# Designs tried in a protein design chat: VHH binders against 2-(3-amino-3-carboxypropyl)histidine synthase (dph2). Part 6

Target 1, 340 residues: 2-(3-amino-3-carboxypropyl)histidine synthase (dph2), of Methanocaldococcus jannaschii (q57907)
Amino acid sequence: MLFKTIFYQKLQKKVTTLFNLETERVIREIENLNKNNPKVIFQAPEGLKLKVEKEIEKIKQYFKQKNINIEIYLWGNTCFGACDLIDNHVKNLNVDLIIHYGHEKLSYANPEIKTLFIPAYHIFNKDEEEKILNDIKNFIEKHKSGGKKVAIATTIQYKKLLKDFNPSIILGCRGEVKEGDVILFVGTGRFHPLMIAYKYQKEVFIYNPLSKCFDKISEEEINKFIKKRILAISKLLLNKPKKVGVVLSTKKGQCRKRVFDEIIKLLEENDVNYLPILVDNISPDILFYDVDCYIIVACPRIVLDDYILYKKPIYTPEEFKLFLKNSFKYKFDEIKEDDF

## First folded at step 1 (VHH)

Design n8 (framework vhh_7nfr_2)
Fold by ESMFold2-Fast, scan of step 1:
Structure n8 (fold): chain B 340 residues (1-340), chain A 120 residues (1-120)
Amino acid sequence: as target 1 above (340 residues)
Amino acid sequence: QVQLQESGGGLVQPGGSLRLSCAASGFTFSDYSMSWVRQAPGEGREWVSSISSSGYTTYYADSVKGRFTIARDNVKNTLYLLMDSLKSDDTAVYYCAAEYDEYYYGMDVWGQGTQVTVSS
């Protein structure tokens, strides 16, 4: 009875999620600047902003006690990925260091201002950690008894929790998973597990460490997603575009200039008129041009998750190439180092 | 804007049944596991039930197991709680809640609640 009472009390505080913000490491990096007046910007996803505000207070107090006059700013705009580098926006503010929460550095996204990436690992209490690890161990054992090897995939935020399972870490808009007969994705969201299921053509289960619930990517779900995108591509065959907007994001982690150049070349070879458009942030409100559709050379999640928000059809580069090749063998657009 | 709107509460006699609904908008409902949480008069919030994003798995508090059924319709962006054999102890404001997504760190979305009163 007592155990259930404690469990319910913890679920009542589910809204109060704990993250390892690595306060000591942040302080050390600021100290390593060797300045009496360091200027630091803190950048965080929406859900971490209030937690980072409290971190800023702690850090200001620490440096005040050390007689160091630290100048701290919180980046007020939205931030969803490591590709949301702000160094170009703050170039004229003479910033010494950017602290980027919630992500790992992308190898192809090199900031001009020194940037420290803090993964913000999820912190679980002992009871939750025990349940999560036992749920995963039981899943692995069940499949091992059936003669199947389980590969574990996860995102950076759960890497520390899952260390003993040797997980494949999914980065940005690409997923590479170690060999296995069955894949267990540990994390939130359905995009990565669905992409992995399609890419590797293996059963993908999901374990959500926040809800402690198992889920599965069904063949029906994969087929529905793929069919929906194929239908969108097929519309280009029925209503051949006369003019296409080719949108390139200027974000360092999304400025896929090689892919952009490849698409432009293909459009020229196929006598399709086009408008090249440079944007920093892609949103429906800025795509008001006299074109039939857009090719989004940026994070593919913009197309795959948000296409319904756009007034005109939008496509990934891979999707538009399927139209030009008259092919219906779907391929997910993944950001790669050689895209830049 | 992310919103959850509960409905279906009301006054019911012991042993009766109610169907609660939660309409979701402003986010990709099918990407999130969903939960029902209740708050009885003078008590803290108590977890009632959870359902995975696809509906593949469901979990129930011992106090409601066998009496309540959680379900979701990802086409209609709606979460349900089917409540049978209601007891006076089930009297509470019922909230639906969404799990946060790593892309929306701490997107802890709660509805405004719907009152359930079990009384003769």
Scores: ipSAE 0.012, ipTM 0.395, lowest interface PAE 8.3, mean pLDDT 81

Design n9 (framework vhh_7nfr_2)
Fold by ESMFold2-Fast, scan of step 1:
Formats: structure tokens, sequence, C-alpha cells
Structure n9 (fold): chain B 340 residues (1-340), chain A 120 residues (1-120)
């Protein structure tokens, strides 16, 4: 019984994650508007929503004490990254400032409403920081002694922690990694390291800075993911679609009109009937049309992370092109500057 | 403030059944998708199931389809997961999550979770 008792005690300890939300900087930027009635929208990814709700209450209290009548809105829809700009959706509200949490500004995603980007860097205490940095240094040294150069890849939350390692920052739906024989992905989640392993055809190791554990992307894991997507594409060969929905997001950072036009042209050339659909946010609940499947011209993560949530098959533009070419070589869809 | 309190976990033999509950407060429950996510010892987080705002649409991981049923009661602000034909691979801490699960680098699960152990 001792094993079960210890097991329950360890698992009952609540896991908390701390992020630097830069509350003082947010307050300063609102004060810099120099208004008695500033209008501010807060936007955050799902993992930060609860923390941003608390930030809103702190900020309301601060400005109430200053006799400033702040009007605050929380953006109620989900946010995947800096490409999820909402300024076109809120033009009628005469907003003074948008606070966008969880990412840095992207060069191709320029908001028309003043937007403050808060990266939300992960906070580690000194002992955790030393442990993480030493684990990574030891990994690099081990591979260097074997004659292999390690490239470090990470997400924005760990950029500041890893600055001395010159990391490649994986942004949204596009992963570019600096030259190396082996890649160490520092972060949580498996999508980015799996995509990088497939894209670069290199060994990808994972270091989780929260658990302080190393892992590796296996060939089995890559094959399982790719085979599932190839199977979904192969279903189109067995039952050729009579009509497809082509969905284009109207969000500035996702409105890939060139890609949309390319897909429409390919459908017309292959005599496939289609319904062009414009949407703001893509969700299962809005895709109720009389079509056999959907091609999603937006963030590829909508298809790759969420395809199981949709009642009808959904595909990236690259996946649907594989069907039209009868090709078995999988390619990840990525948002590029020339897509717009 | 958002509060999520999971319950209903326990030790069960393979082929057994459990019903998990999640009591939600601090937000307008009826306006959000709700999800169940699990984490086995030494493994990453796995999405299990999601339910739309009114309960009209339900979604399941391939590993649990046909065995698990997600449900909600918007009057009681409670989310449920009915688990049937449990397997040893279902052993995990189960977390109630606000919103639709998607792959996210944020690791905010709210509530202490409820432990499910499937073992003879």
Amino acid sequence: as target 1 above (340 residues)
Amino acid sequence: QVQLQESGGGLVQPGGSLRLSCAASGFTFSRYYMSWVRQAPGEGREWVSSISTGGSYTYYADSVKGRFTIARDNVKNTLYLLMDSLKSDDTAVYYCAKGRYSSSWYQDYWGQGTQVTVSS
C-alpha cells in the first residue's frame, strides 16, 4: 500500500506556471494614452486567459484609484499567436489600445490599432534557472564531444532564459532552425519538435524546462502522425469529393489570399466544385455547409491540432494538393509572407 | 476568479466504469467549450474530450471513442466524463479545462485533478 499512498500524495500537488505579464509596462502604456476614459482590449491565448482576467481586475483597481474611467474589454475568442490580430473586428468600438499577450510582434502582421505585445516570458527562480542552463550545457557538451553541433530551438516564453545559446525562436505556424547536426527543442508540447524533425530530417531532442526532463522525437511518433494525415488524404482518392468548402480567414495575419486563389484555380482545373467561405474565427460550429470536406486557408494548426474536433474532414492547402497530385510525400503547410 | 474542482476518480479494475465531475465557478460556464485532459505519470498531457457551449457537439480522442461520454449541465455549472470499459492505459490524473483544447505551450490546468488508476 505504500506505493499507492506516495503516488496519490505526489499527484495531489497542484502544478502552477508563472509568466511575466509586465503589469507595470501595461499600466505605463495605458497612462501614456493621456486620456481620462481610455478604451483597452485584452487578448490572450487560452493558457493565459485566467491570468489575464486577474490582470484586468488589478488594472481596473489601479485606474479607479487614479480617478481614470478605464473601459476594458477581454477578447472572448481564442488566440493562437501574434497573427491573430483583431483590429478589423473592433473598428466600431473606437479602441485606443490592444494588449496582446503571449507573442512578439511579427513583421508581416501590422495592426492598425495601437497594439502592445507582451511575450509572457516564463518566470523561474534562481535554482531552477541554474538547473535548466546546466542541463542544456551538459547536453551540448556531450554532443560536441561526439563531433556533433547542437542547434537550440525554443518558443518565445523561453527566449530570455536561453539568450546565451543563440536559439531559433519558433514563431506560430512556421519553424526555421539554425544550422546544426542535432536539434534540441527547449519547451513543452510535441507539435513543433515533431514538425522540425520531419522538416529537417534530423534528430530532435526535447528538454522540458518545467519537468527538467529530456525526451526525444521517435521515428514511430513521426510515422504515426504522418500516416494519420496520409490516410485522411487517401480517403479523398477512394471517395473523390463532389464539392469542397474553401475557408479563408479574414484575420490580417491569416488572410492568405494568394494561397486561397491558388487552391481555387487548382480546383477549377481539376473540375472540383467548391464553396468559397469567408470567416473571422474558424471553429467546428460554423462549418455546417453541404460539402464533402473543407480546405482551411488560415493557420495550419487549426487542421493539424484540431482536425478531430470537426464533423467533416478538414485539410491544409498542402494536404489537398497531395490528393490532386496523387502524391505520398507529406509536406507541412506554413504561413509565409508571400501568402497574403 | 475561475475555479474548477474535479472529483469522481479512484481505483478500478480493467473493464470497470467511473464518472468524473467538474464543478465550475467564477465564469459564465454556458458560454465556453469545456474539455477533459489527462496526464499519465512520466508522460505529456493528452486531450481526451471536448463539449460545445450548449452540448450539441462532442469530440473525443481516438483512444477513448466509444468508451467515454462527455456531458454538461449548464444549470448546475458541472462538466461530466462517463468512462466505460476502462483500460490500464487510461491510468492518469484527469483535469477539467476551460475552453476547447488545442496544442498550446501554456500549461495552465485549473483544479487539483482527479486520479484514475486502472489496475487489478
Scores: ipSAE 0.000, ipTM 0.205, lowest interface PAE 17.5, mean pLDDT 81

Design o1 (framework vhh_ozoralizumab_d1)
Fold by ESMFold2-Fast, scan of step 1:
Structure o1 (fold): chain B 340 residues (1-340), chain A 121 residues (1-121)
Amino acid sequence: as target 1 above (340 residues)
Amino acid sequence: EVQLVESGGGLVQPGGSLRLSCAASGFTFSDYYMYWVRQAPGKGLEWVSEISSSGSTIKYPDSVKGRFTISRDNAKNTLYLQMNSLRPEDTAVYYCARDYYDSSGYEFDYRGQGTLVTVSS
C-alpha cells in the first residue's frame, strides 16, 4: 500500500500538459525593477494555478541565491479571462509588478500597476505539432476542393501553433471570426464554437488538439441551448418583475458602466423598480436581495454557464432587453471596448 | 465544489478486463462532455476516451479503439470505462475529467487521485 501511495504522489507532481510560462522573462522583468525587496503578485486561471505555484517556488529560490528579499503572493480568486485585472484590489499592498498568466495584453486595457502578460502557449512535441498541423491542412484542403473557404478560430494558448492559418483569436465572450463559408474551431470546450455557430449561422467544426479528433456543433445542440434561454426570458412575460437587481462588476475589464446605465434607463422608461448592486466577484451566496431576478452586467459566462446555481433567475443585459422589446431573436451578450 | 471520484482499478493479467467508475458531484453532470485520461509511469497525460453530454457522440484514440468502451448514466451522475483485452502498455493511473464549458480551461478538469490499473503477470 505504501508503494501505491508514493506512486500516486509522483504521478500528480509530473508535468502532464506543458505550457510555456516564460520563467526567464518573468525573472528578467522582476530584476528590471532594481529593488532589494520587490513585491510581486501572480495571477492565473484555474488550469494553470498549480503550475504557477511551482513557478513561484523556482522564482523564490532564484532570488534567494541573489540575496534579494522577494515578496510573492498568488492571487487566490478564480480568473475567468483577460478582463480580470486586479490592480485596483491590491493598491494598498504597494505591489511593484503583477504577473498575469493565460492572456495577452489588450491595447485598450492599461493597468495602473505594472503588469506582465504571459500567454502560456501550449507546448507540443514535434510529432504532435506535425500531426495537428497536417490534420488542419487536410481539413482546409478537403473543404477548398468542395468550393468552401475555411475560417480558423482558436484561443490564446494555440495562437502561436496556428499562426500560419491566420486564426481569429476568441477573447472572453467576444467571438469575432474572419470571413469563411465554414468555421473550424481549434481548441477544447463547446461554448465558444456554439456561440460562433449561432452568431454567424454557419457550420462550425471542432478540432481538439488533445484528442486529435474532429467534431461538429449540431443544430440540436444549438437549439437546445437557445430554447432554454428563450424559456427563461419568456418567464418574465408571464409575470412582469416588480423589482430587479442590476449587478455591476467593479473588475476593471468587466465594469461595463455604459451597458449598466443603458439598462437602468430602460428600466426607468418601463417603470420597473430596481436595486443597483456593485460587486467584485459574482456568486450565488451574495445575491440574497428582495428582488424578482437579477441582470448581470459583467462577464456573460456567469449567466450562461452558472444560472442553474442561482436561487433566483439571472439574465444578461441582452436577454433582459429581449423581454422589454417582446422579441425572441436571441442575441449573445458580448464584452466590447465601448461597453465601459 | 466539483468532485470526481474514480474507482475500479487493480491488478489484472494481460488479456483481462476491468470496469472503471467515476462518481461526479457539484455540477450538472448531464450538461458536460466527459473524458477518461491516463498517465503511465514516466509518461505525460494521454487522452483515452470522450463522451458527449447525451452519450450520442463517443471517440477513442487508435491505441484503445475496439478494446475500451466509455459510457455514462446521467441519472446516477456516473461515468464508466469498460476495458477489455488489457495490455501491459495500459498500465497507468486513470482519471475521470470534465470538459470546461469553454477553452479558458488549460487542461482537463480532473480533481481526484485517479484509479491505478496495473496489467502484469
Scores: ipSAE 0.157, ipTM 0.596, lowest interface PAE 5.8, mean pLDDT 81

Design o10 (framework vhh_ozoralizumab_d1)
Fold by ESMFold2-Fast, scan of step 1:
Structure o10 (fold): chain B 340 residues (1-340), chain A 119 residues (1-119)
Amino acid sequence: as target 1 above (340 residues)
Amino acid sequence: EVQLVESGGGLVQPGGSLRLSCAASGFTFDDYYMYWVRQAPGKGLEWVSEISSSGDTIKYPDSVKGRFTISRDNAKNTLYLQMNSLRPEDTAVYYCARGTYEIEYSDYRGQGTLVTVSS
């Protein structure tokens, strides 16, 4: 039909970004294996996979010219963080090295197969870099003139650019920020600046280095988010669950067994029946059990970003504890080293 | 599953106008900041505009300010970009993106819509 052609959008090109994949460092680490037939797995978050595919081609060509028969694999499943360690999944392949893109190593997630973490720092041209640094310096000076110290928070991809500002690096769903009167979050996305605004009870400004624009987390925005979660928790009081699913991720860096055990104990003490469920990755299609709701002991973003995708209510451990305590003081669930 | 489907691109003459749409599904659309980003041939990603969950806060880079207008319809889960006074340098694939953590790595869920500004 002619009208059907108006919705056809041919894929010309996937979105790519400019990241420092440290090709020379990757090659050096492979050479340091001192093998004639090294076996290497490349792992990357979805947005870097096409770029990493090109890196694999370059690296294969380099070693071919060196008469080294490198065996390279790309890990086909998604990678959400440094918690996605695949060494136990690939031990039967006798892999010599894993290259893990987009993250830095987590202290509580130790790989058994040698793993090289490549942060994939965002690359800006000279004019962009100067603009970003001047915008941030001007923001700091303006607030300093008002008697306020600015703490800088950012994500791993901007760490190198912002090094001179001594930034706090926000990892996954954990946000620890150094002392300051106000916080400037440098990055994209809205969740982390909202979380730290609530957590520290301080003004949080946002600088987006890709748009070069400033923004601010409003009290209204924080209250809207918190009220939605409190309402979800309050529904448990109206329809007290008879049986809950307690879901534990087996990923290193998310297998918060101590938190899981604490929740099980609390359920037992409150005479709430439960089904313990072990999963590698949590998705709506695997949560089809005869329970009233789920407590997700994994990455909190699964609950906070994607709860609408699930057929039954899902809660973080902290949210479910609020229900058991009949408390309305919201607390974000964050992954800590002592959770494991 | 989060899905963003862009439409409305095409060939337009310099000085012309186009309206882009993005149909969102698989998440609570009115809880998220939304963005338009573009990638010109042989160039990196450029953020075109952002809009708050309620639509009250809107920002543009200087390259498009005064020419482009972002808007949203939360009842229809749809994001729009009205592009006026188009220039050859606006030629790019345009993507809509959800405002989430690590957007550079994972949140360009759409396939994009091609905009070509040429005579």
Scores: ipSAE 0.012, ipTM 0.513, lowest interface PAE 8.2, mean pLDDT 81

Design o11 (framework vhh_ozoralizumab_d1)
Fold by ESMFold2-Fast, scan of step 1:
Structure o11 (fold): chain B 340 residues (1-340), chain A 123 residues (1-123)
Amino acid sequence: as target 1 above (340 residues)
Amino acid sequence: EVQLVESGGGLVQPGGSLRLSCAASGFTFSSYWMYWVRQAPGKGLEWVSEISSEGSSTKYPDSVKGRFTISRDNAKNTLYLQMNSLRPEDTAVYYCARVEIYTDSGEVYFDYRGQGTLVTVSS
């Protein structure tokens, strides 16, 4: 879905996305360390990495002028969301501060290294902001006239813009939406609106703030996605796996140990042999073991977006439970506070 | 050296109007969100208005919404607060502030605050 999101952004060549990276706040937090040689790691999702690279150069220049020898690192690996914390992986570098862009802190993910979360709110000019807010207000009024309450859902980057609409903020792979008869998702991706449409069994409309266009999640689109995953699960019924790899991410925001332990117990109860595998980052090239398939206990987007890249089938914990229960009631895997 | 200097306060009768000004220096004014906060006698600080760096977004609490208007002139490094339909409850020292808002809790964090300007609404 990252590829698809990037592709849609490239189709809008004339639209330059600007984000508030809160440069002054970042500088202030580094200054508050009261060190002559502070060590700082910058972490960002793919869409912000090039912008954060420019921020790093500005920040280096600022501290050089103050005769402070700042040591800066950019975290080079992919970041799927707020659940992707790296503090336990960089302990040996004696880092003083991590700057985490694109997300707000999750309550269940308390870093051991001081971490500053910068939401990176999208910046719109006055005319764009006015049009977006008017488009959304008109949508709400039209549906209210038809007797329907609209619930607004969005991602962190649009939270400030949409504050007066009391939006539900979709974080990582967790989709909780406030009560409404229809849902308007404000954003550029299709995964979150598809997931909430299925989860709540309600009409979901999409408003893309970059193109200023409305779209809708179709029942056909939902059914196509669900049927594809059910087919993958059904293959396990036709050829029962003899040995499965159970992969647990060691990242604090993804180390879902309770879920991992639950899956291990279910495998033992069903006489399925398994290999427990601990990894920091999950990628196709590290999953080369003698197993029939993998259960990925980490960010669900790894399975749902990237399964085609893997040589062997991969499943979310919820998908594998469907196989064990011989159930076809699909449930999206979501990271929850009780998972840890 | 960051400096914020407020002016425009004074004694006004209920229903009257005042315009407060804040002259900013020592930083890139156009890059910062700016705030007006007030402190009534014997009470804590109360946020009364917020403005984005470009002036495109403003926010007010219900206590002053529709009566107060925040604005800025980035070319002159000046922040304004137009106060209409003033009430005795608006009596306070008004501060211009360069403030960070904590997004997780809505807490207000003070970077710099001016010396303040006293507004007294009485008759």
Scores: ipSAE 0.000, ipTM 0.099, lowest interface PAE 19.0, mean pLDDT 79

Design o12 (framework vhh_ozoralizumab_d1)
Fold by ESMFold2-Fast, scan of step 1:
Structure o12 (fold): chain B 340 residues (1-340), chain A 119 residues (1-119)
Amino acid sequence: as target 1 above (340 residues)
Amino acid sequence: EVQLVESGGGLVQPGGSLRLSCAASGFTFSRYAMYWVRQAPGKGLEWVSEISGSGYSTKYPDSVKGRFTISRDNAKNTLYLQMNSLRPEDTAVYYCAKDRYSGSYFDYRGQGTLVTVSS
């Protein structure tokens, strides 16, 4: 019996994860399919993929013990956000269920294949949680005493922790913040708080729940970001494009056909030749066409995060409209319900 | 296309020092905050250091503050972690990471580098 004890001890020594992957809920949803050979795809952002690989091993083992022949696939391409639906790509596999980690379902992006969205909430111990909540409460009280209303913004992984503060959940493709005089972004990194600071022209503070430290977006930082994009747009004025590639993502949550049609109409009205290009995942290696630049009708983060990786200039639809209108009032591109 | 390759791990005695390196490729290194995270045997991922894209801002948890120093060379696309006064509890696999979307979803594609503090 020693080998059973050793096996049990090995399972109990399993690494504690920083994210709640809701294993029990995932298993229940698969069981609810009522199939002897369910086909399931797991989809996750890059930072969760290795954890989801281990999750798949647990789930395979569970169903093996139940004599259910589960067929599991891990989606090998990246998952950028809740807009990234893969149902058209996997239609021929006759998939029963997609497990989509790191996101919540968007009302305007309905998958054709049954999809379970797992937010993957960050797990903090009780003393960490108490410190985070107290730091945020103290920040709110300090500004309230100065007559200023604080709006809380965060990303999905901190939503549950911050529920009592009624936070605005910021997406990589869309950032809407509830009304306030000052904004506190709770999260790591600077992209989301920069987008918010740029969009709302408000003071944006950052609280990093991992470091327990405060930071702030300066006006100088906002101006530098905007100026870099305006310089990219200004290059179009110096070297007016003769032919433009207009790239439309075929992903259901990113196929902004209305915006694509608007751009095509504007190009035709301005007598600019163009090449319409349909693509699923946009990367530098697929943009090799004989055009002067590309307009990316997809997730705006492709342009805003990665434009330097591309050999030819790439622009959001909003950026290219600024060029056509000879306007330099920068507008951040966001995915909206009416874009499709 | 994003690639992170960690190196510099090994066996070291308590009180010793070790320097880790991470060679980055496939993204604009200078535009992203970079992180060192570690995973000790039987434990979850623990954040151990953060550095801004420019290198002017660094952050550490109390467990390593004053002992570890994160730095970067943007011209060489390389991230470093200088570890001093090492303790047995620092034993872990160390990963170089970036967060593509900001938040706790560290984008790390390397195998990590093992640091064992023992004698």
Scores: ipSAE 0.006, ipTM 0.413, lowest interface PAE 10.1, mean pLDDT 81

Design o13 (framework vhh_ozoralizumab_d1)
Fold by ESMFold2-Fast, scan of step 1:
Structure o13 (fold): chain B 340 residues (1-340), chain A 121 residues (1-121)
Amino acid sequence: as target 1 above (340 residues)
Amino acid sequence: EVQLVESGGGLVQPGGSLRLSCAASGFTFSDYAMYWVRQAPGKGLEWVSEISYSGDSTKYPDSVKGRFTISRDNAKNTLYLQMNSLRPEDTAVYYCARDEYDYVWGSYDYRGQGTLVTVSS
């Protein structure tokens, strides 16, 4: 996750994929505030920030023509999901509206400041859309002819394109897939399809809408990832931790207090000393305490994507539970409504 | 700090050849599938080639299949693209990209600054 911020800082000329930022809807919602001096914050993931900067200029121009003195701020920190609510950080600015790009509202993460969620769906030209939809339809039909039901999984940016296929929307921190004999993941990257392949113990195929090519998650790829995490867990068996830092994110959509309490109870039951730590953002530079390792109660992607950046071992709650149970059946940590 | 540094681009005549290199640092190179993608002037990103983490599997779109060859040297943390029989339509900025564990609003994760390839008489 930290890699993305560094990456975007280094890229001199930004190349952006075309996304639907719903400019007209944003303008309408601002107009509906019925104020001559509305205060609006724009929040976006790193990959959308430069596009959102251009949207801000268009919106400022629109309201200037209407003699409305709009005060706009761009939220300068990263935004990884709908769980990154900033309302508590900006309440002193008397903001009227937050425009949150790149995600849909999560049921367990309710903002206190009025927030408009703009999913920023990927836009394809007509020829590309027809090719993608036909490729997917042909895949489904081929498997149906073989007696196999295909479940479609994708990420939020392709949801609208794939609406007629009734897709399951997958997050790195949560993945629920509808029933099927095989799963077709439509998207880029291999983490989501790898996670669901392991979780559901089903064949996962990948269709990349940018390359228009099919691929498949291999058993070798799954085994390599799982073995690496099992090795990290097994190190706890070889060198039992005497003191563990238990880190809880205070972000509204990541403050998994129930999971935190469960881990604390398990540590107490196993006579493991611990230091409870509350942080807003979890990063390597703030984890400098006299502990043997950390349990990260937040977005699990912090552990799975960034563990190599940390000086001391870090684990998800599920990984640490495997150590306590002396179990080697890996389980991905996922954020659920009842975690809070 | 994850870095990908592309090199080897330049001006070349139609029918000519170029070899692109991508120097990777800041991550375990041998754990990731790698890609070459390109962007022609005024167009979107186009996938050019893919190579598995071990180098045992490679994939190409029909537009470059038989002309381009992707390879890697895991000991040197370097990715290569050998481009033969170059055509004017191959003119583009070429980017080295790492497979991502998460999709965050980009076609590929950790692509570098790119290297310009111009195919012109």
Scores: ipSAE 0.005, ipTM 0.349, lowest interface PAE 10.1, mean pLDDT 81

Design o14 (framework vhh_ozoralizumab_d1)
Fold by ESMFold2-Fast, scan of step 1:
Structure o14 (fold): chain B 340 residues (1-340), chain A 122 residues (1-122)
Amino acid sequence: as target 1 above (340 residues)
Amino acid sequence: EVQLVESGGGLVQPGGSLRLSCAASGFTFSSYDMYWVRQAPGKGLEWVSEISTSGSYIKYPDSVKGRFTISRDNAKNTLYLQMNSLRPEDTAVYYCAREPLDYGDYEGFDYRGQGTLVTVSS
């Protein structure tokens, strides 16, 4: 008992102040396996990998002192979300537990190997936390005085800080925001607030918790982004594709088979030849087939963020449907529970 | 695959100047908003500057406004930070960062470099 307490206190002194990696909870879950030789895999997004490497060293040291021969692996491939489940890849290695950093469990992505999800919430000191919360409260009150209800949207790392505001948690593959007259996005970057502004047709303000500054998404910014994708879709009208590659990810949280089947049916109904392609991971170097373009049935961010890295044009299912309907009313592709 | 490599840091006296560079590779630099962020010894990350894809939109916090200038050269895939009138409190590791991606860099930036150390001391 005392020995465990001393080790937990010692580990706490070595933990980063920027993110809560819940070292004690991870150790407890490994101990709960009740094995002398537990096999554990650690997954993390790129920004956490070096921090998780240090966590692995601390955890190995802890179990060595307890005479438990823990076998730890760091998953070397990139991890983009809670949808990036690796249990099928490691089934034959008899893994006991997967620790998945940077995410919460998704209802439609159930792992077959026990998986612990660690959100890795951002840690602010008391002065920073007080300023952030007061800035947001003042913003809400100002708009309430003008007769407008503010909806709060944020990403997972700020969820704990903002819990009293009942925030909508935005994922790269899915952005649902609760009802409001205006939206305040709390976070960094412009993709999520831009997507939300277009989707809901409402004013979106941004509060950056690292700079503690407010900003706003402009209509010009939205129009520029949408125009770029509409131009890519309109190219299909000028050069109608003779053969299309339809790419489906086999990752458990991205295997949108229903969406894949629907797009195949639409291609057949429109007499468009196609090549169905199954892949684990989608990257430019695996898409060199004799087709005019690709429809990516996977994470939509692959198309929206990285289309310029691909040798041939790539489209989301929603984008390709716009071409088939000869419509330019843009719609973002989002992963939904019923896509599988 | 995606790489951001910072350079230009070093030791400088108060009131001096430094120019930081960030070389980007493995992605289409001209399609992303870019950031400079810093971390002072024993402190958290602090946003220093933001620049849009074309360079038409630029933002600074009050702590560096008027002293620092962000710029980019899309033809060379390079981001710059010109730092003037440096103060001891500007001492930090400076990171070049690409705009956030939900499934990428958890620190609120989907990719960032290893950083370059700037020390402002007599």
Scores: ipSAE 0.012, ipTM 0.450, lowest interface PAE 8.8, mean pLDDT 81

